# Miniprotein binders against f4hyd7r31to219: the designs that were tried, part 12

Target 1, 189 residues: f4hyd7r31to219
Amino acid sequence: DKIRLSAKRDAKEDEGEELPTELNTINSAGGFLVVSPDKLSVKYTNTNLHGHDVGVVQANKPAPIKCLTYYFEIFVKDSGIKGQIAIGFTKESFKMRRQPGWEVNSCGYHGDDGYLYRGQGKGEPFGPKFTKDDAVGGGINYASQEFFFTKNGTIVGKIPKDIRGHLFPTVAVHSQNEEVLVNFGKKKF
Short names: E, the ipSAE of ESMFold2; O, the ipSAE of OpenDDE; V2, 0.75 times the mean of E and O plus 0.25 times the DockQ between their complexes.

## First folded at step 7 (miniprotein)

Design n7 (at its last look DockQ between E and O 0.74; V2 from the best seeds 0.00; counts 0 for: pae E 6.3 > 1.5)
Fold by OpenDDE base, look of step 7:
Structure n7 (fold): chain B 189 residues (1-189), chain A 80 residues (1-80)
Amino acid sequence: as target 1 above (189 residues)
Amino acid sequence: SPAEEARRALDEARRYLEEAERLAEQGDYQRVIELTYEAIERAYEALEIAEETGDEELALEAWRIILEAYRLMERAFRES
């Protein structure tokens, strides 16, 4: 509750900063994921043949910087075969077909193991697993320089934000029929 | 040059931060918030150029201003 209220107060649209509003369909892992026409959902439609066949997608804009806190959510509509869904933050230069947190200058909270990944191929224990019907959030606290993640409106963990510069809200799907809805703030969290 | 642009952006960011600090002492927290936004924006511009050019010293200086600006912003939001 408190987190959802703070994130909305601090991101003033009025300061000329373009907020994340939809998924970037131009810079997406074409052929592994399908983004909905409204650009607010993503589905993994292919068979995962390789560990690098990740359906990763960024927001159309970076997280705003003219605020104390940024936050976005996904809703897991289908966990698919493996539930290898991730939420996190990545640089603009982030390699497509990777999970957030597998590459340097990225972080991700992963649903299949509940681990946090921070630029190394090895995750660390962080939070609960998440699956179908879970709402999972990712946020930045700029005052404390922390990433935080939520599950069903509760903070599950925080980590130091050791990544400088603009960061994009990032979602990944990796196994067949994984489907997530994204909320960039148009809906009440 | 990109380096001169980054230095200008950094100098502007610093000026905004210094003015914001002065206004915070006066209790004008609304203008503190506004100036911290400007400081952050200009410091991010400096940071981006510094990262592209590999000027780690400039990148670190820009990052310090960003961190100070967010701390001041948090203070202003708390005191407002």
Scores: ipSAE 0.826, ipTM 0.944, lowest interface PAE 0.5, mean pLDDT 90
Fold by ESMFold2, look of step 7:
Structure n7 (fold): chain B 189 residues (1-189), chain A 80 residues (1-80)
Amino acid sequence: as target 1 above (189 residues)
Amino acid sequence: SPAEEARRALDEARRYLEEAERLAEQGDYQRVIELTYEAIERAYEALEIAEETGDEELALEAWRIILEAYRLMERAFRES
Protein backbone atom coordinates (compact mmCIF):
# COMPACT_ATOMS: atom_id res chain seq x y z
CA ASP B 1 0.00 0.00 0.00
CA LYS B 2 2.32 2.75 -1.19
CA ILE B 3 1.22 6.32 -0.70
CA ARG B 4 2.47 7.31 -4.16
CA LEU B 5 0.16 4.77 -5.84
CA SER B 6 -2.92 5.66 -3.80
CA ALA B 7 -2.42 9.41 -3.60
CA LYS B 8 -5.04 11.64 -5.20
CA ARG B 9 -4.27 15.23 -6.11
CA ASP B 10 -7.23 17.60 -6.01
CA ALA B 11 -7.87 20.46 -8.41
CA LYS B 12 -7.90 23.08 -5.62
CA GLU B 13 -4.52 22.15 -4.06
CA ASP B 14 -2.89 25.47 -5.09
CA GLU B 15 -6.01 27.68 -5.19
CA GLY B 16 -6.63 30.45 -2.68
CA GLU B 17 -4.51 29.11 0.20
CA GLU B 18 -0.99 29.98 1.23
CA LEU B 19 1.00 26.75 1.39
CA PRO B 20 3.82 25.65 3.68
CA THR B 21 7.07 26.37 1.81
CA GLU B 22 9.73 26.64 4.50
CA LEU B 23 10.39 26.36 8.22
CA ASN B 24 9.32 29.19 10.51
CA THR B 25 12.49 30.74 11.91
CA ILE B 26 10.60 33.26 14.08
CA ASN B 27 9.16 30.50 16.28
CA SER B 28 12.19 28.22 16.38
CA ALA B 29 13.50 27.15 19.78
CA GLY B 30 16.54 29.32 20.35
CA GLY B 31 19.67 27.62 21.57
CA PHE B 32 18.57 24.06 20.77
CA LEU B 33 18.53 24.01 16.99
CA VAL B 34 19.80 25.79 13.89
CA VAL B 35 17.64 26.21 10.80
CA SER B 36 19.54 26.34 7.50
CA PRO B 37 19.66 29.54 5.44
CA ASP B 38 17.23 28.06 2.87
CA LYS B 39 14.90 27.19 5.80
CA LEU B 40 14.56 23.58 4.65
CA SER B 41 16.74 21.80 7.20
CA VAL B 42 17.31 21.75 10.95
CA LYS B 43 20.07 20.46 13.19
CA TYR B 44 20.10 19.99 16.96
CA THR B 45 22.96 21.97 18.47
CA ASN B 46 22.68 21.24 22.20
CA THR B 47 24.02 18.40 24.32
CA ASN B 48 20.87 16.76 25.68
CA LEU B 49 21.08 15.40 29.22
CA HIS B 50 17.32 15.44 29.91
CA GLY B 51 14.08 15.35 27.93
CA HIS B 52 13.21 19.03 28.29
CA ASP B 53 15.44 20.58 25.62
CA VAL B 54 13.56 19.79 22.42
CA GLY B 55 14.29 21.67 19.20
CA VAL B 56 10.89 22.13 17.62
CA VAL B 57 10.04 24.04 14.47
CA GLN B 58 6.78 24.55 12.58
CA ALA B 59 6.30 25.25 8.91
CA ASN B 60 5.70 28.89 7.96
CA LYS B 61 2.03 28.17 7.09
CA PRO B 62 -0.55 25.64 8.21
CA ALA B 63 -1.45 22.66 6.07
CA PRO B 64 -4.06 23.67 3.48
CA ILE B 65 -7.62 22.47 4.08
CA LYS B 66 -8.86 23.08 0.51
CA CYS B 67 -7.71 19.66 -0.64
CA LEU B 68 -8.48 15.99 -0.02
CA THR B 69 -5.01 15.27 1.36
CA TYR B 70 -1.93 17.11 2.57
CA TYR B 71 1.53 15.55 2.78
CA PHE B 72 5.14 16.50 3.52
CA GLU B 73 8.37 14.58 4.14
CA ILE B 74 11.55 14.74 6.11
CA PHE B 75 14.81 12.99 5.28
CA VAL B 76 16.95 11.90 8.23
CA LYS B 77 20.45 13.06 7.37
CA ASP B 78 21.84 12.29 10.82
CA SER B 79 20.05 10.41 13.58
CA GLY B 80 22.38 11.84 16.23
CA ILE B 81 23.26 10.10 19.44
CA LYS B 82 19.69 9.09 20.45
CA GLY B 83 17.60 9.13 17.26
CA GLN B 84 14.88 11.24 18.86
CA ILE B 85 13.54 12.78 15.68
CA ALA B 86 9.80 13.41 15.24
CA ILE B 87 7.41 14.42 12.49
CA GLY B 88 3.88 15.57 13.14
CA PHE B 89 1.28 18.29 13.31
CA THR B 90 0.61 21.01 15.88
CA LYS B 91 -1.70 23.98 16.33
CA GLU B 92 -0.27 27.49 16.01
CA SER B 93 -0.34 27.93 19.81
CA PHE B 94 1.75 24.79 20.44
CA LYS B 95 4.29 25.31 23.20
CA MET B 96 7.80 25.24 21.81
CA ARG B 97 10.44 23.00 23.40
CA ARG B 98 7.99 20.08 23.48
CA GLN B 99 7.97 17.06 21.22
CA PRO B 100 4.93 16.97 18.95
CA GLY B 101 2.49 14.62 20.65
CA TRP B 102 3.66 15.32 24.23
CA GLU B 103 1.03 18.01 24.68
CA VAL B 104 -2.67 17.94 23.89
CA ASN B 105 -3.68 19.17 20.44
CA SER B 106 -0.62 17.71 18.77
CA CYS B 107 0.58 14.45 17.31
CA GLY B 108 3.97 13.03 16.42
CA TYR B 109 5.57 9.88 15.00
CA HIS B 110 8.90 9.33 16.74
CA GLY B 111 11.94 7.67 15.24
CA ASP B 112 13.60 6.24 18.33
CA ASP B 113 10.71 3.94 19.33
CA GLY B 114 8.36 4.06 16.32
CA TYR B 115 5.54 5.15 18.62
CA LEU B 116 2.80 7.65 18.02
CA TYR B 117 2.30 10.37 20.62
CA ARG B 118 -0.92 12.43 20.76
CA GLY B 119 -1.09 14.15 24.10
CA GLN B 120 -2.08 11.17 26.27
CA GLY B 121 0.91 11.00 28.56
CA LYS B 122 2.60 8.12 26.79
CA GLY B 123 3.29 6.81 23.34
CA GLU B 124 1.43 3.99 21.68
CA PRO B 125 2.82 1.31 19.37
CA PHE B 126 2.41 2.53 15.80
CA GLY B 127 5.09 1.92 13.17
CA PRO B 128 8.72 0.99 12.65
CA LYS B 129 11.57 3.00 14.07
CA PHE B 130 13.23 5.32 11.60
CA THR B 131 16.82 6.51 11.46
CA LYS B 132 19.60 7.86 9.23
CA ASP B 133 18.84 7.76 5.49
CA ASP B 134 15.12 7.18 5.98
CA ALA B 135 12.49 9.38 4.31
CA VAL B 136 9.51 9.82 6.61
CA GLY B 137 6.25 11.47 5.70
CA GLY B 138 3.30 12.91 7.51
CA GLY B 139 -0.09 13.68 6.07
CA ILE B 140 -3.72 14.49 6.63
CA ASN B 141 -6.50 12.68 4.78
CA TYR B 142 -9.41 15.10 5.07
CA ALA B 143 -11.90 12.73 3.45
CA SER B 144 -11.38 10.10 6.14
CA GLN B 145 -10.27 12.58 8.85
CA GLU B 146 -7.07 10.71 9.59
CA PHE B 147 -3.43 11.49 10.11
CA PHE B 148 -1.17 9.08 8.25
CA PHE B 149 2.57 8.52 8.24
CA THR B 150 4.97 6.89 5.82
CA LYS B 151 8.45 5.46 5.87
CA ASN B 152 10.33 5.30 2.57
CA GLY B 153 7.15 5.73 0.56
CA THR B 154 5.02 3.15 2.38
CA ILE B 155 2.16 3.98 4.74
CA VAL B 156 3.08 2.68 8.19
CA GLY B 157 -0.01 3.74 10.10
CA LYS B 158 -3.10 5.90 10.32
CA ILE B 159 -4.94 7.37 13.28
CA PRO B 160 -8.16 9.37 13.63
CA LYS B 161 -7.59 13.10 13.38
CA ASP B 162 -8.85 14.34 16.75
CA ILE B 163 -7.34 17.81 16.39
CA ARG B 164 -9.49 20.44 14.69
CA GLY B 165 -8.61 23.59 12.84
CA HIS B 166 -5.51 24.57 10.91
CA LEU B 167 -2.50 22.44 11.76
CA PHE B 168 1.16 23.18 11.10
CA PRO B 169 3.62 20.64 9.75
CA THR B 170 6.10 20.20 12.58
CA VAL B 171 9.55 18.69 12.96
CA ALA B 172 11.53 18.03 16.14
CA VAL B 173 15.14 17.13 16.89
CA HIS B 174 16.22 16.26 20.39
CA SER B 175 19.75 14.85 20.71
CA GLN B 176 23.23 15.93 19.64
CA ASN B 177 23.80 16.13 15.87
CA GLU B 178 20.28 15.11 14.82
CA GLU B 179 19.67 16.68 11.43
CA VAL B 180 16.77 16.47 8.98
CA LEU B 181 15.95 17.90 5.58
CA VAL B 182 12.33 18.93 4.95
CA ASN B 183 10.43 18.62 1.67
CA PHE B 184 7.19 20.60 1.56
CA GLY B 185 6.41 19.41 -1.95
CA LYS B 186 8.83 21.42 -4.08
CA LYS B 187 10.58 18.16 -4.90
CA LYS B 188 8.69 15.10 -6.03
CA PHE B 189 8.06 12.60 -3.31
CA SER A 1 -20.16 38.80 19.64
CA PRO A 2 -18.09 35.68 18.93
CA ALA A 3 -21.28 33.60 18.90
CA GLU A 4 -22.87 35.85 16.27
CA GLU A 5 -19.70 35.74 14.16
CA ALA A 6 -19.56 31.94 14.38
CA ARG A 7 -23.27 31.56 13.51
CA ARG A 8 -22.84 33.87 10.52
CA ALA A 9 -19.87 31.85 9.25
CA LEU A 10 -21.77 28.60 9.73
CA ASP A 11 -24.81 29.94 7.88
CA GLU A 12 -22.56 30.87 4.96
CA ALA A 13 -21.04 27.40 5.01
CA ARG A 14 -24.49 25.81 4.86
CA ARG A 15 -25.49 27.98 1.90
CA TYR A 16 -22.35 26.97 -0.02
CA LEU A 17 -22.91 23.30 0.72
CA GLU A 18 -26.58 23.41 -0.29
CA GLU A 19 -25.70 25.03 -3.61
CA ALA A 20 -22.94 22.49 -4.15
CA GLU A 21 -25.39 19.65 -3.58
CA ARG A 22 -27.77 21.16 -6.12
CA LEU A 23 -25.00 21.50 -8.71
CA ALA A 24 -23.88 17.93 -8.09
CA GLU A 25 -27.33 16.76 -9.19
CA GLN A 26 -26.71 18.63 -12.45
CA GLY A 27 -23.20 17.23 -12.90
CA ASP A 28 -21.41 20.58 -12.61
CA TYR A 29 -18.55 19.06 -10.63
CA GLN A 30 -16.08 21.91 -11.17
CA ARG A 31 -18.46 24.26 -9.35
CA VAL A 32 -19.15 21.59 -6.72
CA ILE A 33 -15.44 21.48 -5.89
CA GLU A 34 -15.25 25.28 -5.70
CA LEU A 35 -18.29 25.57 -3.43
CA THR A 36 -17.31 22.73 -1.11
CA TYR A 37 -13.95 24.44 -0.57
CA GLU A 38 -15.78 27.62 0.44
CA ALA A 39 -18.12 25.69 2.72
CA ILE A 40 -15.21 23.98 4.45
CA GLU A 41 -13.34 27.24 5.03
CA ARG A 42 -16.35 28.98 6.59
CA ALA A 43 -17.27 25.94 8.67
CA TYR A 44 -13.74 25.74 10.09
CA GLU A 45 -14.00 29.41 11.07
CA ALA A 46 -17.20 28.64 12.96
CA LEU A 47 -15.72 25.51 14.50
CA GLU A 48 -12.68 27.35 15.84
CA ILE A 49 -14.86 29.95 17.57
CA ALA A 50 -17.25 27.29 18.90
CA GLU A 51 -14.39 25.34 20.45
CA GLU A 52 -12.86 28.49 21.98
CA THR A 53 -16.22 29.48 23.51
CA GLY A 54 -17.26 25.96 24.53
CA ASP A 55 -20.35 25.93 22.30
CA GLU A 56 -20.63 22.17 21.78
CA GLU A 57 -23.80 22.26 19.68
CA LEU A 58 -22.33 24.77 17.24
CA ALA A 59 -19.13 22.73 17.02
CA LEU A 60 -21.11 19.61 16.12
CA GLU A 61 -23.07 21.54 13.50
CA ALA A 62 -19.84 22.80 11.97
CA TRP A 63 -18.37 19.30 11.92
CA ARG A 64 -21.38 17.85 10.12
CA ILE A 65 -20.99 20.45 7.38
CA ILE A 66 -17.25 19.85 7.09
CA LEU A 67 -17.67 16.09 6.76
CA GLU A 68 -20.54 16.40 4.29
CA ALA A 69 -18.50 18.82 2.20
CA TYR A 70 -15.49 16.52 2.07
CA ARG A 71 -17.68 13.58 1.07
CA LEU A 72 -19.27 15.64 -1.71
CA MET A 73 -15.88 16.94 -2.85
CA GLU A 74 -14.52 13.39 -3.02
CA ARG A 75 -17.50 12.32 -5.14
CA ALA A 76 -16.98 15.31 -7.44
CA PHE A 77 -13.34 14.36 -8.01
CA ARG A 78 -14.31 10.75 -8.72
CA GLU A 79 -17.06 11.73 -11.19
CA SER A 80 -15.07 14.37 -13.03
Scores: ipSAE 0.074, ipTM 0.548, lowest interface PAE 6.3, mean pLDDT 81
ESMFold2 (binder alone), look of step 7: mean pLDDT 88; pTM 0.874

## First folded at step 8 (miniprotein)

Design q1 (at its last look DockQ between E and O 0.91; V2 from the best seeds 0.83)
Fold by ESMFold2-Fast, scan of step 8:
Structure q1 (fold): chain B 189 residues (1-189), chain A 80 residues (1-80)
Amino acid sequence: as target 1 above (189 residues)
Amino acid sequence: SPAEEARRALDEARRYLEEAERLAEQGDYRRVIRLTYEAIERAYEALEIAEETGDEELALEAWRIIREAYRLLERAYRES
């Protein structure tokens, strides 16, 4: 797709920005979330089931800003019990115990309902649900100041980017056995 | 100080954007891209400090520069 191709071209031409390469294990370390040794997979493995804990993890670096478009993908390896997987963007100050979109400094596309959440605690109908074996992407178009999301290579929707400042690619898993693989661009989209 | 750093970054961003705009009129899009990258980076620095210190006027100015810089960057990519 032209958007994916443009994002990869822009990233390759970038000089001096550190790009997201892996998940940030320091801020995501918790008993209910396990990040793989390569830091590119996350699984919900909560050993304390009396609570309702969200596993949220940010990329190790913010999305680059010296480009026209940024894009990253997840592959849903396992949708777990409830399929409450989310992909999106958050500011560094985001509360890590919330799915992206639940707080004002976040935006997230959620798999269980296909809704978009952008800081109002209430989701908006947006795109299709996503589940096991789907590839789901999140992107920023800086020229238009829009977030966009994809499912299996097709744009499902765009929305105004109403969050200013640096934004971190963010993934959330929320029910037992949910597992996603993250692609920050080292592997072909 | 944070206020001095934010003002410096904003002034640098504005200077880079103005220079990039002049070079765009000359069709020098390779330099436009580089200067626009610098404008964006400096404006983001100013925005970050402005938001931390609650200086909304400076934050809005930085945001205006960011939006203008990205529009110019898009033009430069189309032309090159």
Scores: ipSAE 0.704, ipTM 0.898, lowest interface PAE 0.9, mean pLDDT 82
Fold by ESMFold2, look of step 8:
Structure q1 (fold): chain B 189 residues (1-189), chain A 80 residues (1-80)
Amino acid sequence: as target 1 above (189 residues)
Amino acid sequence: SPAEEARRALDEARRYLEEAERLAEQGDYRRVIRLTYEAIERAYEALEIAEETGDEELALEAWRIIREAYRLLERAYRES
């Protein structure tokens, strides 16, 4: 199914909530990534091995709740040496050196295996791998209480959203030269 | 106290949702949407405090209101 976005059902700035507009450079994982000056892209700058050296960053605001759906996208500019890019949602207190979905209170769709991770120790088969030049989206359907993800405009999967409370759009890069651009809705999806 | 604040927020959320349900019976879905958003916001405030203080019973009450509110919101958008 292709994603269906509507101005009536999607988050709007005029609903009185502060919306995600950029990456949070204050709380990003230090030493493993560089966020661009416009705060809409991130690149992994380290040559470290897989593990606790993840470059993870949250949006500057949580996903709005005064809407039926929320959605954002990343564009994979460079899949780096291992393709370990992730998109997902995390609680404010999420450990910034872990992939989204490796810990409880988080969820992530990962490019290198196409798996979904949701705080259960290991990933599960979920969707296709994604890599350079792919647009990948993450969303919340509040009516059905599901997370959903897209690749190049097509829904690849949905899972129950068991996480209560405010959630931050989250992206991660984890191997040399991985780079993503983030679209919080300023450009048409 | 946090407990008093959370209970006030939850009570307000219930009142907003009850009025929204009443307006839905009258077919005034524009007002339903507005009041349901207020209910959601206040229930999320209660939920946040409840989770911070470990009050799972209050958290479950808030979550139930949130789920019900989103169901009503979806109906209101469909009918409007």
Scores: ipSAE 0.791, ipTM 0.924, lowest interface PAE 0.6, mean pLDDT 87
Fold by OpenDDE base, look of step 8:
Structure q1 (fold): chain B 189 residues (1-189), chain A 80 residues (1-80)
Amino acid sequence: as target 1 above (189 residues)
Amino acid sequence: SPAEEARRALDEARRYLEEAERLAEQGDYRRVIRLTYEAIERAYEALEIAEETGDEELALEAWRIIREAYRLLERAYRES
């Protein structure tokens, strides 16, 4: 509750920044995922043939910098076959066939293991697993220079933000029928 | 040049931050917040160009200003 309230105060459209509002379909790995017409949901539709067939998508805009805290959420509508859903932050140049945190200059909280990934190829224990009907959030605290993640409105962990520059809210799906809804702030968190 | 643009952006960011710090001592938190956001924006511009050109020294200085700006911003929001 308090985090959701603080994030709403600080992300004012009033500071002339273009906020994340929808999923970027232009740079999406269109071979592995389908983005909804409203650009607020993503589904993995293919059979995962290769370990690199990740359906990753970024927001249309980076996280705002003229604030103390940025936050977005996903809602897991379907965990699919494996529940290999990830939420995180990536640079604009992020490889659109990798989970957030599998590459340098990215981080991600993954639902299948509950691990945090931050470019070292090995996950670390971080929070609970998440699956169907879970709300999972990712945020930046700029004052403390931390990433934080949430499950069902509770902070599950924080890590140092060692990534510099503009960061995009990022979601990934990796197994058949995984489907997530994204909330960039249009709905109450 | 990109390098000259980055240096100008960094110098502007520093001036905004210094003025914001001075105004924080005066308790003018509304102007502190505004100038701190300008400092952050200009420092991010400097950082982006520095990362593209491989100017590590400029990138480190821009990142220092960004971190100082957010600490000042947090103070201004807490004291306002």
Scores: ipSAE 0.824, ipTM 0.942, lowest interface PAE 0.5, mean pLDDT 90
ESMFold2 (binder alone), look of step 8: mean pLDDT 89; pTM 0.887

Design q2 (at its last look DockQ between E and O 0.89; V2 from the best seeds 0.82)
Fold by OpenDDE base, look of step 8:
Structure q2 (fold): chain B 189 residues (1-189), chain A 80 residues (1-80)
Amino acid sequence: as target 1 above (189 residues)
Amino acid sequence: SPAEEARRALDEARRYLEEAERLAEQGDYRRVIRLTYEAIERAYEALEIAEETGDEELAYEAWEIIREAYRLMERAYRES
């Protein structure tokens, strides 16, 4: 509740900053994922043949910087075969065939193991696993320079924000039939 | 040049931050918040160019301004 209230106060459209509103379909890994026509859901439709066939998509805009806190949320509609869903933050130059946190200058909270990935080849224990019908959020606290993640409205962990520059809200799917809805603030969190 | 643009952006960011600090002492938190937004925006511009050109010193200075601006912004929101 408190996090949901703070995120609404600080992200004012009034400061002329363009907010994340939809998924960027232009830079999405074509062939592994399908983004819905409303650009607010993503589904992994392919058979994962290789460990690098990740369906990753960024928001159309970076997280706003003219605020103290940014937050976005996904809803897991289908966990698919493996539930290898990730939420996180990446730079614009992020490789569109990796889970967030598998590359330098990215971070991600992963649903299959509940681990945090932050550019190291090994995840660290972080939070609970998440699956179908879970709401999972990712946020930035700029005052403390931290990333934070949530599950079902509860903070599950925080880490230092070691990544500089503009960061894009990022979602990844990796196994057949994984489907997530994205909320960039149009709905109440 | 990109380097001259980055340095100008950094100098503007610093001026906005210094003015915001002065206004915080006066209790004008509404103007403090606005000036911290300007400082952050200009410092992010400087940071981006510095990262592209490999100017680590300029990137560090820009990042310090960003961190100070957010601390001042948080103070202004808390005291307003």
Scores: ipSAE 0.816, ipTM 0.941, lowest interface PAE 0.5, mean pLDDT 90
Fold by ESMFold2, look of step 8:
Structure q2 (fold): chain B 189 residues (1-189), chain A 80 residues (1-80)
Amino acid sequence: as target 1 above (189 residues)
Amino acid sequence: SPAEEARRALDEARRYLEEAERLAEQGDYRRVIRLTYEAIERAYEALEIAEETGDEELAYEAWEIIREAYRLMERAYRES
């Protein structure tokens, strides 16, 4: 499956679509995270007690649509105090102070409980928890219209994609010292 | 005007799909894939306008074209 994803990535550039390459620092939460100078890592910088103080950031471009699948990964460098790291997909207008999947038009796989959140306000049992030193991936299978997620190279679950329109790769950090590195495909998965 | 733009994009997407089906009968799967790309792009344009204007019927039509295009694209990859 990884071999097939790699081959499709190469074909995407031939079609002139702009691909996600870095984190979008303009629309990020600002006060709750810091994005690295190369825009490929993010760390939660606050000690906050509010559930709406999420450090959420989207990629600079939506996932390409002229392909059968799209995929990106994060690496959990530090799971912080509460381990509330998430990976997912969101519409451009997503509320940047909420975990992906807590609001409509978003989907997120969360490390602290292993649940999948997809805009219903509550999580669904989905996959294993993930924490420091884990590589976690998120993808879209356009042919089946599913989101899929991986942990350390293994698919942990698939869920129907009920969201239409362009979707942005999205990562979130939510407690002190949580830090992730993002791989949009420039490194082999 | 937005509604006319969305309908034009939808009609173009459908035209691309019809030509892609014809080429699939000829086994020209590389061209099929390229035409499904165009169909998807045009249908996404229609979908965006439909969602902005609250035209749920047009959004549904656009989404159905998108799903059909992806199914055809998948078949073309399998056959090539």
Scores: ipSAE 0.774, ipTM 0.914, lowest interface PAE 0.7, mean pLDDT 86
Fold by ESMFold2-Fast, scan of step 8:
Structure q2 (fold): chain B 189 residues (1-189), chain A 80 residues (1-80)
Amino acid sequence: as target 1 above (189 residues)
Amino acid sequence: SPAEEARRALDEARRYLEEAERLAEQGDYRRVIRLTYEAIERAYEALEIAEETGDEELAYEAWEIIREAYRLMERAYRES
């Protein structure tokens, strides 16, 4: 079974809270990625000659807070040379020079190792690796204060949400030809 | 001042949460949901200012209100 958005909001509050709809091209890090014209896909476009040449992009709005659960998904169109795709959440102040979860104020699930990164400069075993043709999701359960991640509709793991404040859905690509499509809920999960 | 703004937002968040708790005892879960939205919004405002100014005590207080409001919201959705 796939994860359902469990958010239910009052109509007045729905009008007051803007949702993530696309990737934020204004605040994208470096020249290592290109965002599509519809702002729903990202591709790594530079040969990675240095291990820290990461392409990171945030959603245009933070995850909504007037709901019980938030969820977004990526589809891995191309895993590129190394498969170093990451999905997660970051604060607006996050320095977008490394994959989500590597530095403080971020959390990320990484495809090449299946590890979870929680801002400690290291990853820990978490879930399966993910590659081309996988659908991978990131979510927040606000009631339990947990991040959760999914692969092809199944929760692979949950962890305490140890970052306070507004969080932005974030995706990263880190090797030649990596490309992901992002779904913020306009299409069914 | 930012500190006064954050304290005001925190006090408002606390008031919304207390009202929501009272209404939950009465079974008015639609209003509970609305009031928890307000509590969370004001508490996030207080949290952002507190983090920007380095007021960890106020940040912690705002964070506790946020956690309590979400637990109450979950209960209200379950019961409604």
Scores: ipSAE 0.723, ipTM 0.904, lowest interface PAE 0.9, mean pLDDT 84
ESMFold2 (binder alone), look of step 8: mean pLDDT 88; pTM 0.881

Design q3 (at its last look DockQ between E and O 0.89; V2 from the best seeds 0.00; counts 0 for: pae E 1.7 > 1.5)
Fold by ESMFold2, look of step 8:
Structure q3 (fold): chain B 189 residues (1-189), chain A 80 residues (1-80)
Amino acid sequence: as target 1 above (189 residues)
Amino acid sequence: SPAEEARRALDEARRYLEEAERLAEQGDYRRVIRLTYEAIERAYEALEIAEETGDEELALEAWRIIYEAYRLMERAYRES
C-alpha cells in the first residue's frame, strides 16, 4: 500500500535522517543524459553510438535505514527509441555507465523486457514491461530484507535483498529520447 | 585503529539491541523502536569499516545485528 509506505517516510524525517530529495548531478558520469533544473527529471539525449553508454543517475542521498520500508517512483514520460528505462538500487560506488543490476551489488527492473537484473548473470523474468505513461516504483522492505517493485500502484514482484550497506535510489535511461520524472515522495504516490 | 573502532561500534550496537529486547519483554515498544534505530545505525558504521578493511567475519556480525534489529522493530510496530 503506497499510502502506508508514504506515512512511514514522514516518520523518518522526524528522526534526523536525511532523505533522497533530488537526482545527483555531481556524480552522473557518462554524459549521455540531461537532468532538469529542478533535478527531478532526466532525459537521454545521445544516439548511443556505442550501444553501451547508459545514462545512470543516483539520488542525492541513500535510502534511509531508520524505517521499515522505503519507496520512490518514476513516471515514464517518453520511452524513447528502445524503451530501456530502469529503476533500482545501487551502492554509492556503482559504475555510472552501467544499467542497475548489471553489476554485483545492484538491482534493476527494466522496462523493455520486464526483467529483473541483480548481477547474477543475465536478467530473469520478473514483471510486465513498462512504457510511456506508466508509473513504476522501487522499494526496500527492511523487515523482510526484500526489494519490491510496482507498476501503476500494484506490486509486480519482490526479490531477496542480499546487498549489505547503504543503497541509492537509481534511475537509468539508455536510448534516444527516453525521459522519466522522479518522485521521491514530495508528491503523493 | 579501524578494527578497534569497528569492534566498539559493533559492541554498542549489540548493547542497544539487547536493551531493546529486554524492553520488548516489558511492553515498552516506543523505546524498543528507538533503540533498534540506534542499533542499526551503529551496526552500519561497523559494517562500513568491515567492508573497507575486508573483515568478512565482522561484516557478518554487523549484518546479523541489523537483521535482528529490523525483525524486532517490525514486531514492536505490530504489537504497539
Scores: ipSAE 0.554, ipTM 0.853, lowest interface PAE 1.7, mean pLDDT 85
Fold by ESMFold2-Fast, scan of step 8:
Structure q3 (fold): chain B 189 residues (1-189), chain A 80 residues (1-80)
Amino acid sequence: as target 1 above (189 residues)
Amino acid sequence: SPAEEARRALDEARRYLEEAERLAEQGDYRRVIRLTYEAIERAYEALEIAEETGDEELALEAWRIIYEAYRLMERAYRES
């Protein structure tokens, strides 16, 4: 069944705190991706074939902490050649040439295998694969200290949030023509 | 010093959390929410300094306050 998720419970939750509004183009893997002029879309454009040339981009602000729940979504506009799209959270110091979840201090849900990656260089079975026209979300439940992920409005899984400190919404693309649109809450989920 | 700054932030976070717990017993959930915001903010400041200086003991104490503050915040939103 499709469930509705909210980025916050009450309008007062985000008072005095800046929210993620767009993608941060600084420190990206130059040449591997392009971010749209409105900074809400990312597309893989690398013309060289290198197996580890991942296009990774973080939001411009960390997830807010003065709230019970944070949530953001991507819409898969094009799954490209391999469908290697990832969504998740990373610390500011994350290496910008790895998919979220590959290194410590990161967590990511990957579309090509449906696996969850928690900084161990390997994935664990988690949820369904996701592809073109899917809406996929990543969230934090601060009270339970859990990450959760969604596909088309349904929670696919939850895991302990074992990363401390500020975390940035993060998306990654890894094969030619992969393209996602990002929604930080300006449009309804 | 960074150590003094972190300890001050941690002490402030603890005081905010203790006040929030007291007000929760009185049913003043609006003030509880505001105080948990302050506790979390100060605890994150302590956590950041502790991570920069490698003070894992301080980092764990800050994280404990963060856990407790969020659970109290959840209760306050539910009850209010």
Scores: ipSAE 0.663, ipTM 0.885, lowest interface PAE 1.0, mean pLDDT 82
Fold by OpenDDE base, look of step 8:
Structure q3 (fold): chain B 189 residues (1-189), chain A 80 residues (1-80)
Amino acid sequence: as target 1 above (189 residues)
Amino acid sequence: SPAEEARRALDEARRYLEEAERLAEQGDYRRVIRLTYEAIERAYEALEIAEETGDEELALEAWRIIYEAYRLMERAYRES
């Protein structure tokens, strides 16, 4: 509740900053994922043949910087075969065939293990696993310079924000029939 | 040059931050918040160019201004 209220205060005074509103289909890993026509959902449709066949997609805009707190949320509609869904933040130059947090200058909270990944190639114990019907959020607290993640409206953990520059809200799917809805603030969190 | 642009952006960011600090002492928190936004924007521009050019010193200075601006912004929101 308090986080949802702070994020709503700050996002109203974004004088002239373009907010994340939809998924960027141009730079998506075309062939592994399908983005819906409304650009607010993503589904992994292919058989995962290789460990690098990640369906990753970024928001159309980076997280705003003219605020104290940014937050976005996904809803897991289908966990697919493996539930290898990730939420996180990446730079614009992020490789569109990796889970967020598998590469340097990225972080991600992963649903299959509940681990945090932050470019070290090994996940760290962080929070609970998440699956079908879970709401999972990712946020930035700029005042404390932290990333935070949520599950079903509860903060599950925080980490230092060691990544500089503009960061894009990022979602990844990796196994057949994984489907997530994205909320960039159009719906009440 | 990109380096000259980054330095100009950084100098502007610093001026906005210094003005915001002065206004915070006066209790004009609404103007403090606006000036911290300007400081952050200009410092991010400097940071981006510094990262592209490999100017680590400039990148560190830009990051310091960003951090100080967010702390001042948080203070202004808390005291308003």
Scores: ipSAE 0.773, ipTM 0.927, lowest interface PAE 0.5, mean pLDDT 90
ESMFold2 (binder alone), look of step 8: mean pLDDT 89; pTM 0.891

